# VHH binders against F-box/kelch-repeat protein At1g67480: the designs that were tried, part 6

Target 1, 376 residues: F-box/kelch-repeat protein At1g67480, of Arabidopsis thaliana (Mouse-ear cress) (q9cag8)
Amino acid sequence: MQAFALSGKKRIVNHGMCFSKGNLDLGSRLSENFMDDPLIPGLPDDVAKQCLALVPRARFPSMGSVCKKWRFVVQSKEFITVRRLAGMLEEWLYVLTMNAGGKDNRWEVMDCLGQKLSSLPPMPGPAKTGFKVVVVDGKLLVIAGCCMINGSLVASADVYQYDTCLNSWSRLADLEVARYDFACAEVNGHVYVVGGHGVDGESLSSAEVYDPETCTWTFIESLRRPRWGCFASAFNGKLYVMGGRSNFTIGNSKLLDVYNTQCGSWHGSKNGLTMVTAHVEVGKKLFCIDWKNHRKMSVFNAEDETWEVVALPLSGSSRAGFQFGKLSGKLLLFSSQEETGQCTLLYDPDASPGTQWKTSEIKLSGSCVCSVTITA

## First folded at step 18 (VHH; from u4 with L103K)

Design x1
Fold by ESMFold2, fold request of step 22:
Structure x1 (fold): chain B 376 residues (1-376), chain A 121 residues (1-121)
Amino acid sequence: as target 1 above (376 residues)
Amino acid sequence: ELQLVESGGGLVQAGGSLTVSCAASGSTFSTSAMGWSRQAPGKERELVAEITFGGNTYYADTVKGRFTISRDNAKNTLYLQMNSLKPEDTAMYYCAARSWGTKYMWDFDSWGQGTQVTVSG
């Protein structure tokens, strides 16, 4: 498909995607005259998009380098829809790993068979902790966190986006409030951040939402109580915040805060978990590893708000730490420490009892810090 | 790597006081978030006190006002001063740490073996 771009290369304006913070004014004034040229000479653009949708995802960066119009198309939400209808969506697993010694990290990428594809470019900025990652519109966002500069703890409001079409990082709008150890999730195409610690180490009740169409963060209703060390998951248009601590209690409250995005308000209950070291959503269920017992998963069913327990098939020590991945509706359990020696586990929640657990041949080059799955 | 060893547990009378200590080995002690948890017979493990990365201290409601967490960076030692002890405080007490720069989510990455505290009467 690259062969059709010899004479049509033009500037690109990325509709519905935020420009990099450092290039906002320049990027907004880019010429749009490339939209008058055909995508592929001799084909109507609708047919050309269907042809491009058949190209393997691994070639997206090459397609984006052909011309501005191809880059615009490959980055668009419409293109993902065309690929879905054509049955061409590909699911890739992105894992942030940390080397032995704990000083270097990188994003490793694998296909649905666990075959390694490549690493992402290094994340921008100084090394941070207490940040969160989320996927929205097929893009990987790395949000906020904190770092140590000259012996001082510095909370960040920075937001970075990885664009699969460009194979590059760019900077998005900052949060209104710098925060770390906060809750974060995507609900219906919007990204929510809730609570955490602020610039003075204070516990936060504030919450913000990011709209990718406007490229802005805005405040939403605050929590009734500050909350930190927590996490969030999304189900049925609602944001579920649990785990962590409040100024009113340390880690021993099963407080569940639920934000209804339709009415813009919080409701609370005592149907949460106290401390969680890993979580992942698959279907209508939330899977959690509890810090008190690393030998089980607690599973929340969002449809009826009930909990169940699934024992992990582990031998030996209860000190084995895990992080989750997901692939094709199944859970992957990775060690959060390189030296654990545990095989990667695969759990199929839809399989018959007694056949739900398998070992996976997927091996990481370091300790798993976190993972996301991006379908494009 | 941070290694943690608790000490100072023992038998104490109700209403009494006891200090448990956690000796740490490693260069990252001063930048680690630290905590004390406990587990009583037949109960789930409970986080009772914590010093966060930002240096703030937090306590479970069941011990607030009676227990004090502190650290001595020169000695690489974490303390839990327990006053006005009750029989319900009887438990194995564990020291834990989260090292700087290693975690996406809250997670202790270093644990001690525990020290038994028994409160009679």
Scores: ipSAE 0.319, ipTM 0.665, lowest interface PAE 3.9, mean pLDDT 81
Fold by ESMFold2, fold request of step 22:
Structure x1 (fold): chain B 376 residues (1-376), chain A 121 residues (1-121)
Amino acid sequence: as target 1 above (376 residues)
Amino acid sequence: ELQLVESGGGLVQAGGSLTVSCAASGSTFSTSAMGWSRQAPGKERELVAEITFGGNTYYADTVKGRFTISRDNAKNTLYLQMNSLKPEDTAMYYCAARSWGTKYMWDFDSWGQGTQVTVSG
């Protein structure tokens, strides 16, 4: 885009938005004269945006229904920035839960106090496994995965975006390679996917990156070896890929693959974990639960690439597992679907020793599959 | 949710063979990924074999070439055939299932009570 000082339209019309794959009207909508009308009669648009930024987040869908220009502004990346400067950002927790009956899942939404909000509309398409979720520019992406059709796994390349401001799903550009059980993370406003299994069940070394401004996926350098069942985390412009397999042996390698997004290359080391069943990034640290011993968290500091251990508070003598969420810079620990009776726990990594763990009043309607926190 | 019951454990001599079984009850057996875990006293648990949703099988290095995992969806039964047994294979063996829609490859959400395998000599 062009210099912002020369064109207010560039800041309003095109910034930070990716339209769905099927929306071929983008150019005609951007050329429509409604963008020349004032947001609020009698106010310059910059002042009007500051006024709109004071509206509680729960009202964003109502604001989007006012007119095309309001809808465009509410969807924009710049609106998040205006709300941040105004001190009006609101943090909501989104948890994908699975009912005890199996494949039924839904997104539950809560505010930062744990007050339940409305559930999201159902995700489009059939129920999938092996998909990944990520947040980019205040929007939730649900990427790929696979379905079972006539006893065969069928990998998907589908990408769906949930727009928190409009409470709706839309389809984005497909991946270049359909994949499931792949690694996925956001780095500096771009989404990376790495490895997994392809359409014929083949193990993948390919990787690709999504640029929200161009709405396209592009291949990056492949891994040296295929990798699947892995996960990714992002720190300091780098993509860290851990866990899973790179051969036909169950999780026996500490292989860590690191992609430097600035120079476009991979390097490897033996400084990873083998069998991870939960991970979350809080601040500059990666928290993991290892399948072999789920009574502790392994914590990775990306700046010095060291590991430390944090014991979980008496979190069970059963084989039940845990899943992570995060909220307000703190870690949430959800019990598995077996309902061991344990409350959700909250961990504050910045609190004084002896006070880092507390119970949380957050209750889920089912087992946590994954969660994200979206600030808008 | 599956209920899992293991059987077929027992005492065998080193070099011998044994098959353990896991009977499942519930309608989701055929759509579940399955695995065998073992744990010896004082040691961490180990996933020794698995069958993925797509039917691929994987093994730990410690048992590869000696153990075979298989399933019979008509009988809702999972098997672990164990050959060339070693004293190090002595452990409680657990059947585990992973439901469709779970995020992590090793997020098994159903477990059996276990069956003891003891290898002498």
Scores: ipSAE 0.536, ipTM 0.806, lowest interface PAE 2.4, mean pLDDT 82

## First folded at step 19 (VHH; from x1 with G54K G101N)

Design y2
Fold by ESMFold2, look of step 19:
Structure y2 (fold): chain B 376 residues (1-376), chain A 121 residues (1-121)
Amino acid sequence: as target 1 above (376 residues)
Amino acid sequence: ELQLVESGGGLVQAGGSLTVSCAASGSTFSTSAMGWSRQAPGKERELVAEITFKGNTYYADTVKGRFTISRDNAKNTLYLQMNSLKPEDTAMYYCAARSWNTKYMWDFDSWGQGTQVTVSG
C-alpha cells in the first residue's frame, strides 16, 4: 500500500517515544493507556520500581512481557540507575561465534562467573562481514558491513541494536554513508564510525556520530586522508584510530589518528600499530595482538601514549590467532585453533608479575568473531 | 578458491621494462582484490601493488611511479607493468587474490607459484 500523506495526519504521530525508532508514518503505540495503570497494584510507582530493580537480570525479558508499562520501565535509563544504586548490576559477556562452515553464527552469553546463559535471537538480515559491534546505553549495536547479494557486493548502512533488557533486536537509523572495514567506538555515550570502504568500493575519509538521545547520525570532521581496515578505541573523551591503511598507498599505516570530541578536531602521530587482529580496552590501557606476532600483546597507555609488551604464555613454536573477551577487569584470550587444541587464556593485568596468566575453562561452541561485555 | 598462474618473467637490463601477467581460473575473480607480492632471496615477501575489484590501485613506495597494476575482468587476467627496473627489483613475483569476505585486508587466500624477474646492470 502506497502512503498518501495529509498535512493534518502527519502531525499526530506518536510523541515521547525515545527508544527503538519507528517510522512516524508507519505506526504509533497507544502511549496513554498503559501509563494510566499502576506499575504494581497497591504500590506507588517509585516503590514498585525499587522492587523490580531487585529482580535478577535473567528475568528482564519476562518482566518486559508483562505489559507495555513494565516493558517501558525495564528499558529505561532510570531502571538501570535504580539497579546501580541498589547494587544489583550484573556483568555479562556476549561472544559472537562461527562454525567451521562460516555460515552459522550465534551470540553466546555468559555471566560474570563464566556460566553459560541463553543465546540471543538471530541477528536480522543476511550474514555480513566488515561490520562493527559496540555497546551504548547497555545495548549492543551491530553496525553496517557488507554482504554478497545476487553476485554483487553490497555495502550496508543498516544499524541494529539488541536490547539486553528485552532480549530483542530492533532497527536504528541508517548511517549517512554505507561502509565496511571501518573504525568504530563509543565515546561518552555517543557512537563514532570512521573511514572504511563505501558502496562503490571507494576509500572513505568521512566520519559520523550517533546520538542515542536524538536517534540520529550526523557527520563530523573528516579524516585528513581516507583510512580503511582500521579500528578505534576510546579514552578520556578521545577517539583513537589505528591500524589498516591511510592515504592511497598500500603501506600499512603506523599513523595514530586521534579525534577530540570536545573540540571536534583530529590530531595525528606515527605512534600506531598496523596489522592488529584483536584489541580490548582495560582501564587506561589498550591491549592489541599483531598479525605478524601472535606470541605477544602490545599494550598502549593512553595517558602518555606509550607502548609496552607482554609475552603470551604459548608453548613451542606453534602459532595461533586470538580474539579478546573482557570480564571483571580481566582479559580472556579465545584461540582460533580447533576448540580442543588450545585452552582459553585468562590474563589479570592487576595481578603480581608471574601470577597474571591462568587457564580458563570457558568453552565456546565455535570460533570467536568478536565479543562485548554489558553491565545492566 | 582461485587458481593463479603467473607468466612473463625473465631477464632484463637495468632501466628496462617488463610486464608480468597472472591468469586466473575460478568463479570469483571479479569480486576479488588482486595483488602482486615479491620476494628476493634472503628477504621477506612484500606486497608491491594491489587493485580492488572496483579498479582502485595501491602501490608500495619502492615501486610507485614505475609500476602499474591493472586487471581485465573479461579475460580473468591481472597485469603488472614494470618500468625503469633496478637491480633491487630482482625477485620472485607472486600473484595473489583476496576474497571479499576475508577477515583481514592483508590476508590473501589464493597465491600463484611465482615468476622470476631478474634485473642485471
Scores: ipSAE 0.406, ipTM 0.727, lowest interface PAE 2.7, mean pLDDT 83
Fold by OpenDDE, look of step 21:
Structure y2 (fold): chain B 376 residues (1-376), chain A 121 residues (1-121)
Amino acid sequence: as target 1 above (376 residues)
Amino acid sequence: ELQLVESGGGLVQAGGSLTVSCAASGSTFSTSAMGWSRQAPGKERELVAEITFKGNTYYADTVKGRFTISRDNAKNTLYLQMNSLKPEDTAMYYCAARSWNTKYMWDFDSWGQGTQVTVSG
């Protein structure tokens, strides 16, 4: 009577750590009760706001630490408006830099004089590439991108916001579709995301819009054709999508897609640019560096819809990479490669012919990945 | 950075077919976009075909329908099948690789030495 010992295979129930999506609903639970308190005792709130608006921008984080109501006011869109009316707006340059080893990315901040300020807190999430940055309502948004996880490329839908007034990061709503190498621009207070590569590396035609008031992403009409590597700019309340690639073209497409935000429709033309390595809007002009020639920039004038070419005052290899910045209505040219040195050039579009270029005193700690200018 | 070595070039008659190959050395092949460029004498280098790490393919209009780019990740090898060859296809063909984390999405960060393709009329 041989007792067959049934070896009970203990099913190791892998307790999947339910990372509880902590809804950092930071927005909703502001207890309505602090709003009833005077902003400054003895003053009407409107006058108090005006008083606060006279404080230098560098002190905003300290102001936000005084009380909940001050924090609320300092982070508000209204506060920027009050500062504007008071003539107290300050323009700051934010630059994401990468060190020579490619391992350390940091945000550097400079004032309107090019003086370095304190660095930003570390950006949340993993190091990514193929993301886009945009400014909306005085906030910096870092949108989507991709990263390598366990040997696999992973597209992201994550969106992070930096509040320049409070010096803090927060997470916004995820994109509906994870993507990288897409076009992004702000138009009339909304953020548009268009095309790119999806989770499987496929080209996307889908487009989304973010509403900061509702804190939601919504699909808009898709592009007629999937495309990636595009860039976007906003002119006259329209979204212009230029450059990039599609399944039917390799590097030669001059397709321009224009989205009318009022009627919610796309129209296309062939008056676009091919692949661009860098772009920036300064005033009503779009400055672009073509991927085939890094010794010139193409300049689009939105008023008359004309293109002009401006030579870069550079010698050497035509493959030297650059990134753009802007400060006080001037264009900044940063080196994106370590080998080209850390000299920053400044282009003044209003200067006399032949005198537009000069050397800037702005020095970065590394190569420029991207930059944004934020006024508050 | 990938080391790239092209092979398979040669002389072919117009209307003929030829396959060029690129052997890649390195562990990042499977995560890299790969491409073929060509340069004819006195002309600029042009991108001919590209394949993403996931296998999506793109072609220049000049070669569309005639050329096929493919990859074997197990062999770390890139291929370009060229059919219906024309004298205008005569060029040095270069294999190129772009890492997923390349700063410039349009640039390749690795290139081979090239293989000569000559199409006789």
Scores: ipSAE 0.239, ipTM 0.668, lowest interface PAE 3.0, mean pLDDT 85

## First folded at step 21 (VHH; from y2 with T52D K103L M105K)

Design z2
Fold by OpenDDE, look of step 22:
Structure z2 (fold): chain B 376 residues (1-376), chain A 121 residues (1-121)
Amino acid sequence: as target 1 above (376 residues)
Amino acid sequence: ELQLVESGGGLVQAGGSLTVSCAASGSTFSTSAMGWSRQAPGKERELVAEIDFKGNTYYADTVKGRFTISRDNAKNTLYLQMNSLKPEDTAMYYCAARSWNTLYKWDFDSWGQGTQVTVSG
């Protein structure tokens, strides 16, 4: 009589406590669509924008502090357009300066007369080198670069934006590929980044484009050859990449890479420069100083793709480091040489032959690292 | 700033070989790009070879295939091996250093006093 002990495995029905997802009805805080409020009570918004457009640029931060809608309008691309139509655009020069000790970098702002207005708030992130600066939609972008961390050079993908209207920094989307000593330019509202050194110090051929509307970086067609230390300029919707080095060669890469933004393709010529130390676009011309020739400026005409040479009014044999700026259609030449004093030279491309160079009264607090001109 | 001292220069016959060295003082050698420049009488100083802190090397066309730049970070020493020397290579050879954070990416921050290389025809 073998007692079959039916071991009744009690299926403990684990009553899954349906943690009712309390609908945290995050109450539709009706984000009071501040956009529905009139910009100025009693006025249509278009008229109100025109009124605001008449305010001097120096007061934009104050305007942005009035309300969210004012802040939104003042920082908008549209506002620049309204100011343009009103004839109220102001051109300001932004200069990153380095002190004699090389430890203190700060952005300085000057008006169209070259008068110092203020310094920018400190840029977020570590001090970097090998970064690029570009202007897009009235904003200053500081892109990528590298810094020394624990004895190792670290490439960055960080992108910071300074809003010139709000006087504030923000972080944008990171590059897809961290890099330094690359080429960068704005073309038709998009920011292009090309080449440089990667995280391992390798030369890059990859290129990226940033769309401010989508706030995204995307890869475009890579360069035919990796290159670093190059710079970019934009003319007629095309991206020109010049200068720099290819592997194993000093000074022989006259390769000019041109990217057609419409067809998304690169073409090249051998009419470029090598090891450019400074460059600036003024109008339809690109002004360059070559490392091999510090006494001459090379000028590229984008209309016919020709080069001309302009002598610099410099005396002596000293390899002076120079950086460029631009203001009111004129070229500024900043000298880092202590001996020459911090005298800024001005070149007027429209002046009569022999009278193009003048001394500028613009004085920097330190050596010019880079500069951008922003019109708003 | 690195103190740089060149050595190894001398007289060599055409077709011969010579190695010049540069001893660097300072802790920043390993994080600096190093270069050799030369200056012949009556000529401008020219960059001959460069080596970055990652070991990438660059050469002027005039010396490519004949000269080799190398570095020993443990010894804080830069080398330039010169082969198949020509009378045209006669110059004062200068060691140079560029910090990773130099303001001008092509410029050198530090220079040696130079070592004379003379190639007899």
Scores: ipSAE 0.667, ipTM 0.851, lowest interface PAE 0.9, mean pLDDT 87
Fold by ESMFold2, look of step 23:
Structure z2 (fold): chain B 376 residues (1-376), chain A 121 residues (1-121)
Amino acid sequence: as target 1 above (376 residues)
Amino acid sequence: ELQLVESGGGLVQAGGSLTVSCAASGSTFSTSAMGWSRQAPGKERELVAEIDFKGNTYYADTVKGRFTISRDNAKNTLYLQMNSLKPEDTAMYYCAARSWNTLYKWDFDSWGQGTQVTVSG
């Protein structure tokens, strides 16, 4: 019998941005003639878009409710560009938390001052682990993962998108290969997924890329060696894959696989890390917490491929894990164990020595699973 | 959290064989990845072998072809068969487990007390 949670996902009506034709992405909307009406009577549409760009981000769902044409504008890539030119972009921090007393996830949202905002609508589908999140075109993607169903681990290929401008979830095209504990990052408007575990628990070498314009996943060149438990970061049009394990090794190799998206090929070196428990990109640097030592950060500079170390300001012998957030060019470190003595830390990599660390007043309602920062 | 108890360690001559086992008393054995690590005096702990709940196995290069990890889910028991033992294999051997739903790390979250393996000659 099909007790499998994916059946519930098939009932979700998906009206996401990627179900339209390849040009302008206006398929069904073109046929309804509402695109011929002015956005605001008495104004040219380019002036009207500039007026709409002045509206605070918190009001975007209300704007999308006015009419179909306003909804289309709010969904568009152009709208972000117009807001940028108008100086109206707002940076928000999105943190997925899991309650200590329960097993439910929720997205908490904070502005650039750390003030809590409205939470997101619940994610569609079953609760999962081993998924990845990424931001592309101002939208949050939640990709794949696995769940335990009746004692059996079920890998997923599903992909959900949250549109921050419309405050709504939709389903995108599935991956070609169901996977969990894989590497994921965005490079130049495309989303890459690499490796992980497949449906049979095997380590994967396959990799796929999502093109938002075609709304499809396609395979790229496979890794030379399968790996899982790895992560990815993007710098200068390249995808850097580090960490993890394969069927051939247990964690002792500092293998770094780098995919050049322009020529479509991988190259490797031994200038990576083994396994990390958290990572975040800020500027041209990648900050990592090593799996064996939670009391320091290893910092990778992608410009010259060098590493340096930054000690965490921890007292005692705590082995508590951390997850990262970022906000306004600074790092937030959230403790995974929710101990009261483990305050959220703030690190400013650009501050003078001796002033880089502060405590933060930000309190999460549970353990941080992951976070993203979205500017819109 | 699994409770893990190792046994079967002892003194063995070089070139000999030994099996160590790990009894688990928690209810989550069948959904956990299991492994063996070892720590020689004055050295850092190193992962020797791992087996996931689907039965896929992974070995350190220093033991591949000589050691075999296996699990018996009906008995909640993990095994390490060690053949062609060398004096360099002398260490405290620890059983370890990692929950399927560990969200924050890819390291083991449960450990046994260890069993000593000494290879002489």
Scores: ipSAE 0.151, ipTM 0.550, lowest interface PAE 5.6, mean pLDDT 81
Fold by ESMFold2, look of step 22:
Structure z2 (fold): chain B 376 residues (1-376), chain A 121 residues (1-121)
Amino acid sequence: as target 1 above (376 residues)
Amino acid sequence: ELQLVESGGGLVQAGGSLTVSCAASGSTFSTSAMGWSRQAPGKERELVAEIDFKGNTYYADTVKGRFTISRDNAKNTLYLQMNSLKPEDTAMYYCAARSWNTLYKWDFDSWGQGTQVTVSG
C-alpha cells in the first residue's frame, strides 16, 4: 500500500513540552480536534493504520506532510507496534562521518543491504568531540560533548534530537551538568549519562537520567569515584560502565561500575576493561577493540560476565583504527583512512568458525565518528 | 598533526637516570595530550606515561614513582625523566601526541621515530 493524501486538511499537532520551540512551538496553541476526521475516507481508523503500516519507511516524511492526523499517527508508538506485528519494520544504519576539510560532519543513512538512502540535515551548533549518541523511541539523540574555544575545551550540556518524520533536528532539555568523554546508554526507554569531564575540565562522578515522557534530566546516585573516557552498555535493566580511567594510573584498573535501574544503586568489580577505542552491543554480548591492539576484539558475555577474544582478519602490519556499525545482528568494522584500500569488515558472531568474517561493499565518504541503527 | 623528534637516549647502568626529550613542530602542541610509549625487542608497544594539555599525568604501574613526564608549552617540548632504571626498561622510546579532536578515542595520531634507551647490568 502507498501513502494516501487528504486534500484541504492542515493542522499542527501539540507535541508536548520537549519538542523544538522553533518550527514546532505551535503545539501549545493547537488542539487535537483534527482527530475527528477519518484517517482515510471510507475506512475505520484502525484499518487505515494497518494500511499505512505497509508503506515503506522511506516515505514516512511524505506521510507526515499529508495532514496533522497522518503526522500524529506516523509519530505514534502505536504505529511502530502495528508495523512490528505486521513484519514491516525496516532496519537502517546511520553513520556520522568526517570528510576532507575536517569541519563537516554529516549523517549518512543506508538500508540493511548497505544501499545509501539519504543524508540527514546538518546537526545544529558547532562541531564537537566527546559527545555521545543514543537511540530512544526510534529517535536519534546527540548529547553534550565539548569544543575548543580560545584554547580551552568548553563542555556542553546541549541535547539534540533528530525526528525522522519531520526530517529535522530539535533541541531537547539540557543536561544538569555539561560533560564530555562520558558514558552513555539507553536502558528500558531511559537515557543515562555518567561521569566524564565538566566545564572546568574536572573529573565527574555525577550521573543523570533522561525520561522521554517528562522530557527532563534528573540526577541519580553518583559513582563512588570520578570516571572519564569511559563508555556504557545496557543489559537486562542494568547499566555497565567500563573503560577509561578512574585514577591517574595507565592501564591499572579494570573497574566495572554497574547501575541497577530497579534499585537505583551502583556496584563495582574488577571485571571490566581499561580503555577501548570502539564498542558495540549485539544481543547479550559487548564487542570492544582494545586501545593498544586494534587486531583483536574483546567480547563480554553479559549472561555470565566472562570475556573472550576474537582476532581480526587483518593483512600485513595494519594499524588502522576501527569504529563499529551494526546491521541484522552482525558487526560492521569501518576502518580509518590510514589503511588505503582497506575494506569494511563484516563479522557474523553466529556463523561457524572460518566463515564469520567477510568483506562488505559498504563505503563511507569519510571517517566514521559513530553509528547507530534505527528500526522503524 | 604534530611532527615529533625524540632525543636523549643512550646507555645507562642499572640504577642510573636518563632524561629523554621530544621536540614538537606544529601549532597544536599546547592543545594535545602527549605521551611516551616504549617497545622492547620482541614485545608490543606499551604506553608508559601520558600528560594532558592541562598538565594531569598518568603512569603505568611499572614506572610509577620512577619516571616523571613533563611538558614545556613555550618550547613545544615533552620530557621523560627516568630514575632508578632497570634492565627491563630497555626499549625504543617513542613520543606520541593525541589531538583534542581525534576521532578514535585513546589513539595517538602522531608518533616520533623513537630514541633507544639501553640499561645494562
Scores: ipSAE 0.339, ipTM 0.666, lowest interface PAE 3.6, mean pLDDT 82

